# VHH binders against p46559: the designs that were tried, part 42

Target 1, 369 residues: p46559
Amino acid sequence: MTAIEKFFTEKSPDSEQVLLKVIELGIDFLGGEWKNVDKSQVNVSRVHGGQSNHMFHVTSSTSATPYLLRIHRQPPSQVFTDTVNLAIFSERGLGPKLYGFFEGGRMEEFLPSKTFDVNDVLVPENSRKIGAIFPLYHSINVPVSKSRRCVHLMREWLNGYESLGGGDYEILPTTVNYSDHPKSVSIKDLNHEIDNFEKWSTEIFEHTLVFSHNDLASTNILELNSTKELVLIDWEFGTYNWRGFDLAMHLSETAIDYRVPFPPGIKMNGDLIDNPPNIQIFCEAYVEADKKLKNRSPSDPTAEVKALIQECQFFWPLTNLFWALSAMKHSLLKFENGVDLDVQARDRLAVYFHLKPRSQKIYEELSKK
Below, E stands for the ipSAE of ESMFold2; O stands for the ipSAE of OpenDDE; V2 stands for 0.75 times the mean of E and O plus 0.25 times the DockQ between their complexes.

## First folded at step 21 (VHH; framework vhh_7xy4_2)

Design cc4 (at its last fold request DockQ between E and O 0.73; V2 from the best seeds 0.71)
Fold by ESMFold2, look of step 21:
Structure cc4 (fold): chain B 369 residues (1-369), chain A 123 residues (1-123)
Amino acid sequence: as target 1 above (369 residues)
Amino acid sequence: QLQLVESGGGLVQPGGSLRLSCAASGFTFSEYYMAWVRQPHGKGLEYIATIDSSGDWTYYSDSVKGRFTISRDNAKNTLYLQMNSLKPEDTAMYYCAKGTWVEGKTKWRFDHKGQGTQVTVSS
């Protein structure tokens, strides 16, 4: 642990040392508005749920600007992209203001907001808003590598799984009710699946490369209390990637409920796995917003929506393979996050193989030009 | 006021069957996930089956999958566990549990459990 992480985890948020430290940080990064704040005027509250960060809401009874303090749990390289993305989006007014960063942490605007759940994202008006905001984020030129895609992280997880002693993976038992998948897969089989999807995606969809969130589950969407506008957060998986993966990730995650109080801590909704009710309105909103943002006149708006839906359907199984590989590795690490990671891996592999034939058909249709 | 009352336990031979019931009162039963949890003598709690609020989604631990069936009747505020092909290893006190999801959860937690019903599988 860094010294700063140890400081904030070993001391109570209401201790004199913590109160003085957050005043010091306020002075250093927000300036003189914090200089006259007394420790008796300061409140530090934990914000729960961070796997990568310890988070604290820092306020005072004065006019000093309150802030969200993030103390990183992960090595700097693992949170580097999230910090860069926050700074870029903060400058453009698209997310919380970045007040500062330092070795081991950062300070940012606390956004009074509601975090979405799965039910919220399925409300048609919310689906429309989410679809409409994606093109704004996709249009930003982020000065990071364009060669690191979702498949690179998938390979890293698979290599890590093997290095931890992982071998052939049994897909059964599952909680989903499919039988059109193998009973087990080897590491060689999984490398083959990654390679095939990379080949297909590069051949057909390379023109769709955008800076992508890659993890837009409902919990990464905030609705601002003041304006009801949406803000996308937690860009730690942000990379250039095929936009269809980014959109399919959001759509695929509507079938996943993490609000399960007992084992397995995750519920895959079979009714939604290959038939999300919001795909049409979501894609319509995306196309309309992208058109307005780029000042372009489409040749056929209905055809563009159909093509985008097909693009999402192509990438859908890849989003499940992505999280299956993560779950396989982290299960061997005995990572505890309230989810049975082997249940997740098995179900997502079953879904991957169930949906893959549709993606293969789409590839074959589009590769004929 | 909130009560969970388990019943239906007893002594059975290996390979036998039992049906456990849990009568719920003092809360809106149809709004919550429910689980069966067991505690073998001298050991900790083991989560064995989970059911969602509608009863349409279920989950079983590997130790009981294929042998036990969780179900619920929301009109009667009752949770059930059908236990088939019982083994000596199934000997435990069985509890039903009510669950509410908690933001930031890293471990399993129930709001309430009953007093339990003993199941003993022995020749």
Scores: ipSAE 0.681, ipTM 0.904, lowest interface PAE 0.9, mean pLDDT 88
Fold by OpenDDE, fold request of step 25:
Structure cc4 (fold): chain B 369 residues (1-369), chain A 123 residues (1-123)
Amino acid sequence: as target 1 above (369 residues)
Amino acid sequence: QLQLVESGGGLVQPGGSLRLSCAASGFTFSEYYMAWVRQPHGKGLEYIATIDSSGDWTYYSDSVKGRFTISRDNAKNTLYLQMNSLKPEDTAMYYCAKGTWVEGKTKWRFDHKGQGTQVTVSS
């Protein structure tokens, strides 16, 4: 825990120390408007939301600009990526404004909004809106590595798992009822799976590389109170990836409920996994928005939508493998995020192996073209 | 006022069975995850069973899998725990807990638990 994290988590938000600190930050990054703000005029309230950060809404009874104070819990590498992405989006009006960043935290525009939950993202109209917003982000040129970071991360996590003493991993699904998975997988087996998907994806989808969110769970979607527009947040995994991976990541997350307040902290819905209700409307919206964005002439989108659905289906298991490997590693580190990471890993691996044959079939079909 | 009242505990021999009940009031019972937690004497709380709001989904700790069954009757605002094949290791104070969801949680949480009912498994 960083010093600043300790400071803001151990002290009451209404403590004099916290009040003075947020004034200091206001002065430092927002300037003169905070210079005359007295501690008695300041209100700090904790905002509950993302797992990866401590957030505080800082307001005053003056004309000083209120702000969201984020104290990071993420690894430095993720903080860096997220901050850079936020800065870029800030300048482009694609997210909250970044007012400032410092070691261990940052100041952002507070956006009065509703954070989506798993039910929200299953609403067809919301799915349409989400699908329609993706092309905008996918069109952004971000000065980061153009490599497929998902593959790199998977390998890193797997290596980390092994380095931590992890061995063969037993697959015992808990929240899903799939049975078409191996009893256990070795490190070698998992590496082979990564290699295969890397190969397949590179051969048939390399032309689809875009800047991607790679973690668009429901909680990373804000609906603005004023305009009802959607804003995507938490770009800690924002890197270039195959388009279908990013889209499938979101769709796959719509089938998972993390609102389980007790063990195991996660509930995966096999029905939603097998038959995602909104994949059609989501992809239709994407295609339409993409055409508009690129000033393409109107045409029958049917074939393109079908192709995009297939693309999403292809990457669907890979998204689960991705997070399974993360969960495997972090479980050994006794990472606490409200989810039983072993349960998550096992269930996601079960999903992976269940859906993998479909992906393989898609590869075989598309590779012949 | 939110209330959870556990009942059904007692002394039972190894291999015996008990059925615990939890009467809930003061909140919309049917909208919340519920759980049974237990606390052996001198030990911390252990989550042993979880049930979703509908009752269709359940989860059990390894320690009680196959032996315990959590269920609920939303019409009666009651949570149940059927305990079969009881072992001395099951001796504990048993609590029903109301789930609370806070986004960004780093741990499992409940916002309320009852006073508990004592279960003692002894020959």
Scores: ipSAE 0.753, ipTM 0.911, lowest interface PAE 0.5, mean pLDDT 93
ESMFold2 (binder alone), look of step 21: mean pLDDT 83; pTM 0.837
OpenDDE, look of step 21: ipSAE 0.712; ipTM 0.899
ESMFold2, look of step 23: ipSAE 0.644; ipTM 0.894
ESMFold2 (binder alone), look of step 23: mean pLDDT 82; pTM 0.829
OpenDDE, look of step 23: ipSAE 0.679; ipTM 0.892
ESMFold2, fold request of step 25: ipSAE 0.660, 0.289, 0.614; ipTM 0.895, 0.732, 0.882
ESMFold2 (binder alone), fold request of step 25: mean pLDDT 81, 82, 82; pTM 0.824, 0.828, 0.828
OpenDDE, fold request of step 25: ipSAE 0.704, 0.707; ipTM 0.888, 0.886

Design cc5 (at its last fold request DockQ between E and O 0.53; V2 from the best seeds 0.00; counts 0 for: pae E 5.4 > 2)
Fold by ESMFold2, look of step 23:
Structure cc5 (fold): chain B 369 residues (1-369), chain A 123 residues (1-123)
Amino acid sequence: as target 1 above (369 residues)
Amino acid sequence: QLQLVESGGGLVQPGGSLRLSCAASGFTFSEYYMAWVRQPHGKGLEYIATIDSSGDWTYYSDSVKGRFTISRDNAKNTLYLQMNSLKPEDTAMYYCAKGTWTEGQTKWRFDYKGQGTQVTVSS
């Protein structure tokens, strides 16, 4: 734990030390607005965030700009990536304004909003709005590496799992009711799965490379109270990637409920794993927004939507493998986030192997063209 | 007034069975996850089983899986725990618990639990 994390976790938000610290930060990053603010004029309220940050809403009784203070718990590499991506999208009006960053934290705009859950995402009007957002950020030329893709992080997690002493992983028991998966997988098997999907994706989907969010579960979608517009947050997994992975991640997460107060802290909805009810509306909205944004000539919209659905279906199992590998590593680290990570890993591996044959058929069909 | 009332405990021999009930009132029972937890004498709370709001999804701790069954009747606002093949280590005060997920949650927790019902398994 960093010194600044200790400071904000061990002291009360209303303590004189915290009040003076947040005034100092306001002066350092927002300037003269905060220079004459007295500690008696300041309010610091703890705001619940995800497992990655401690968050505080900082206000004053003056006209000084209020801010959200985010104190990171993430690994340093993900902190850097998240902050750089936020800065890029902040400058384009696509995310919270970034007021500043420092070792172990940042200051950003507080957005009065509702955080979506899976039920919100599945409302048809919301699915349409969400589908229309993806082309907006997919069209941005972000000045970062185009070679890393989702497979880079997957390999990092698998290597980390091995270096922590991990070996063959038992898939059973699961909470999902599938039998078409192996009982266990080796590290060699998992490397083969990553390599094979990378080969397939590069051969038939390389033209779809875009800057992707890669983690657009419902909890990363905010509906602004004032405008009802949707804002995407938590870009820590942002990288160039095949767009189908980004879309499939959003769709596959409609089958997952993380808001479970008791063990295992995660629930997979078996009815939604193969067939999210919103895929048609979501893909239609994507295609329509992409056409409008690019001013492209008329084409067969039905054929484009069908192709996009097939693209999502191809990447669907890869999104489950992605989170399975994360869960395997973080389980060995004894990471505490309210989820039984071995339950997540086992279920996600079962889903991966269940869906993989469809992806293989899609690859075979498209590689013949 | 929120209330959870456990019943059905007692003294049984090893290998025996009991069915626990939990009568719920003062909240919309069908909207919440429910759980059974237990407290052996002089020890902390131990998680036993989880059930979702509809009753269609369940999860069990390793120590009871295959022996215990959690269920609910939303029309009667009642939670159940069927306990079979009881062992001396199952001796504890058993509680039903109501839970709401909270943002930032790092460990399981409950909003409210009942007064408990004692289960004693001995020869």
Scores: ipSAE 0.686, ipTM 0.910, lowest interface PAE 1.0, mean pLDDT 88
Fold by OpenDDE, look of step 21:
Structure cc5 (fold): chain B 369 residues (1-369), chain A 123 residues (1-123)
Amino acid sequence: as target 1 above (369 residues)
Amino acid sequence: QLQLVESGGGLVQPGGSLRLSCAASGFTFSEYYMAWVRQPHGKGLEYIATIDSSGDWTYYSDSVKGRFTISRDNAKNTLYLQMNSLKPEDTAMYYCAKGTWTEGQTKWRFDYKGQGTQVTVSS
């Protein structure tokens, strides 16, 4: 735990020390009216949300600019990436403004908003909005490595799993009822799966590389109270990836409910996995928005939408493999986040193997063209 | 006032069966996840079974999987736990728990549990 994390977690938000500290931060990074703010005029309230950070809403009874104080709980590498991404988005007006960053934390614009849940993202109109907003982010040129970090992460996690003493992994689905999976998978088997998808993706979809969110769950979507516009947050996994992977990541997450207050803390909906209700609307919106953004008209919009749907379907299982491997590794580390990571890993692997044949078929079809 | 009242506990021999009931009142029962938790004497709470609001989805800990069945009757505001093939290690106070979820929640939580019913498995 960092010193600043300890400071803000051990002291009450209404303590004099905290009040003075947030004034200091206000002065240092925002200046202006914060110089005239008295501790008696300041209110600090804890904001509940992201698993990876402590968040406080800092306000005053003066004209001083309120801000969101984020104290990091994440590893430094993730903090760095997240901060850089936020800075870029801030300058482009694609998210909350970054007011400042310091060791162990940052100050952001507080955006009065509603955080989406699993029900919100299943609303067709919301799905359309989300699909329409993706091209804006995918059009950003970020000066980071263009490598397929998702593949790297999968291999890293798998290696980590092995290094931690992990061996053959038994696939016993809990929240889904698939049976077309192997009973168990070895590390070798999983590496083979990664290799195959890397090969397929590189051969067929290399031209679709974009800066990607790679973790657009419902809770990472804000609807602004004032304009009802959507803002994507939590770019800790922001890196370049195949477009379809990023889109499939979001779509696949719409089938997962984490609002389970008891073990295992996760419930996957097989019906939504097999038949995502909004994939058509989502992809239509994407294609339309993308063309508008690029000031181009599609020659055949219907064909483009169909192609994008196919692309999403191709990457759908890979998103599950991605998180399965993460869950496998972190389970061995006894990471606690309200989700049984073994259950998550098993279920996602079941989904992966269930959907994999479709991806293979898509590859075979597209490879012949 | 929210109430959860457990019943059905008692002394049973190994291999025996019990059926626990939990009568719920003071909240919309049909809208919440429910769970059974147990606490052996001198030990911490253990989540053993979860059921969603509809009753269609259930989860069991490894310790009770295949032996216990959680169910609910929303019309009667009642939660059930059928316990078969009971073992001495199942001896504990059993509680009915009401699930609670808030945005950003990172831990399993219940906002209310009953007074409990004692289950003792002994020869």
Scores: ipSAE 0.828, ipTM 0.953, lowest interface PAE 0.5, mean pLDDT 93
ESMFold2, look of step 21: ipSAE 0.455; ipTM 0.818
ESMFold2 (binder alone), look of step 21: mean pLDDT 82; pTM 0.836
ESMFold2 (binder alone), look of step 23: mean pLDDT 82; pTM 0.836
OpenDDE, look of step 23: ipSAE 0.740; ipTM 0.914
ESMFold2, fold request of step 25: ipSAE 0.054, 0.066, 0.072; ipTM 0.609, 0.614, 0.623
ESMFold2 (binder alone), fold request of step 25: mean pLDDT 83, 82, 82; pTM 0.837, 0.833, 0.836
OpenDDE, fold request of step 25: ipSAE 0.807, 0.819, 0.824; ipTM 0.939, 0.947, 0.948

## First folded at step 23 (VHH; framework vhh_7xy4_2)

Design dd1 (at its last look DockQ between E and O 0.53; V2 from the best seeds 0.00; counts 0 for: pae E 2.4 > 2)
Fold by OpenDDE, look of step 23:
Structure dd1 (fold): chain B 369 residues (1-369), chain A 123 residues (1-123)
Amino acid sequence: as target 1 above (369 residues)
Amino acid sequence: QLQLVESGGGLVQPGGSLRLSCAASGFTFSEYYMAWVRQPHGKGLEYIATIDSSGDWTYYSDSVKGRFTISRDNAKNTLYLQMNSLKPEDTAMYYCAKGTWVEGQTKWRFDHKGQGTQVTVSS
């Protein structure tokens, strides 16, 4: 725990120390508007929503700009990536403004908004909206490495798992009822899976590389109260990736409910996995928005939509493999995030193997073209 | 007022069976996850079974998997735990727990439990 994390977690938000600290931060990063703010005029309230951060809404009874104070719980590498991405989007008006960052935290624009939940993202109109905003983000040229970090992360996590003493991993689904998976997978097996998907993806979808969110769960979507526009947040995994991976990541997450208040803290819906209800409208919206953004002539989008759906379907299992490997490693570290990571890993692997044949088929079909 | 009332506990021999019931009132029972938790004497709470609002989805801890069955009757606002093949290690106070989810929480939690019912497995 960093010093600043300890400071903000051990002290009451209404403590004098916290009040003075947030004033100090206001002065440092927002300047003169906070210089005359007295502690008696300041309110600090904890904001809940992100598992990876401590968040505080800082307001005053003055004209001083309120802000969101984020104290990081994430590894430094993720913090770096997230902050850089946030900064870029901030400048482009695609997210909350970044007011400043410091060791262990940052100050952001507070956006009165609703954070989406698993039900929200299943609403067809919301799915359409989400599909429609993706092209905007995907069109951004971000001056970061164009490498497919998702593949690197998968290998890194798998290596980490092994280094932590992990061996053959038994697949025992809990929240899903798939049975078309191996009983267990070795590290070698998993590496082989990564290699295959990397190969397939590179051969077929390399032309689709875009700057991607790669973690667009419901909780990373804000609906602004004022405009009802959607804002994507938490870009800690923001890297260039295959478009379909990013889209499939979101779609795959719509089938997962983390609002289980008891163990295992996660429930996957096989029906939603097998038959995602909004994939059509989502992809239609994406294609339409993308065309508009690129000033393309109106044309029948049917073929393009179909192709995009297929692309999403191709990457769907890979998104599960991605998080399965993460969960495998972090489980060994006894990482607590409200979810049984073993359950998550097993279930995601089950989903992966269940859907993999479809992806392989898609690869084979597209390779012939 | 929210109430959970557990019943059905008692003394049973190893290998025996018990069925616990939990009568719920004061909230819309059919809208919440429910769970059974137990607390052995001198030990912490253990989550042993979870059921979603519909009753279609259940989860069990490894310690009770295959032996215990959680179920619910939403029409009767009642939660059940069928316990078979009981072992001395199952001796504990058993509680019915009402689930709630708060965004940003990193721990499983319940917002209410009953007074509990004692289960003692002894020869």
Scores: ipSAE 0.641, ipTM 0.857, lowest interface PAE 0.6, mean pLDDT 92
Fold by ESMFold2, look of step 23:
Structure dd1 (fold): chain B 369 residues (1-369), chain A 123 residues (1-123)
Amino acid sequence: as target 1 above (369 residues)
Amino acid sequence: QLQLVESGGGLVQPGGSLRLSCAASGFTFSEYYMAWVRQPHGKGLEYIATIDSSGDWTYYSDSVKGRFTISRDNAKNTLYLQMNSLKPEDTAMYYCAKGTWVEGQTKWRFDHKGQGTQVTVSS
């Protein structure tokens, strides 16, 4: 934990030291609006920061611009990625304005909004809106390496897990009831799984490479209070990737309920893992919006929708392996985010092996075409 | 207003069984996750079993899985813990806990406010 992270996590948000610090930041990055603000006029409240950040909403009783303060708890490579992606989307008007950044954190526009939960995502009209917004982001040319895909970060996490003393991992599902998985997996086994999926994905889906969010759980979707438009936030895992991973990540997260009190702080809904109710309308909306963005006539329903659904089904287990590896490493780091990370890793590995045969079948069918 | 009253504890021999009850009042019991938590003498809290609002989903710590069963009766506003195959290491004060939103942590966590019920497992 960095000094600035300790400062904001060990001190009360209403302490004099925190109030003076956020005024200082306001002056440095937002200027004269904050110069006349007194600590008695300032409110600092904690906001849901997910796994990667401590977040605070900073307001005052004056006309000074309120801001969202983000204090990183991410490893250095994710801090770089997060900062680059935020700056790119802020400049393009596709996310919150970036007010400033500093060692260990940044300041952003606070968007008066409703954060979606899993129930909101499953409302058919919301599923359609979400499906329709993806092609805009996927069309952006982001000037970063196209070779750094989801599997790169997965390897970094697995290597980190090993370097922290991790070894063979027992798959003991907790919130799911599967038994069609190995009893345990070695680091070598997990490397082979990553290598296999990379091989399959590159052979079949390389033409689908787009800049991807890679983490579009419901909590990263804001509905603006005033317009009801959707805004995608928290691009810290953004990189070029096969679009099917990005879409499957969103869809597979509908089977996961993070509102369970800690412990365990997570529950997987087995009924939704194999049969998500929103996949049809989501994929229809994606295909329609993508064709409109590319100035082509819409098709509805089409073979394109069926193919996109199959593409999502192919990547589905990889999204679970992705988060399992993250959870394995971060459990050894004692990272606290209100989720039992061993429960997450065990359940997601069980789901991965349960769904992998479908992905293998899709690969075999498509590789023969 | 909110009250959680645990009962059913006592002295039992190893291998024995007990059934704990928790009478809840002052909130809409059927809308909340509930849990059992225990505190062995001189040690920290251990969260041992969780049940969702409907009773359809349960979660157990490894230390009690297969031996303990959490249940609820929403018509009676009562949470239960059936404890079988009791061991000396199960000796603890047992509390029921209600799921509660913790704004500063932006997460649901369990909170216990009752006096607890003592379970003692010895020969």
Scores: ipSAE 0.441, ipTM 0.794, lowest interface PAE 2.4, mean pLDDT 87
ESMFold2 (binder alone), look of step 23: mean pLDDT 83; pTM 0.829

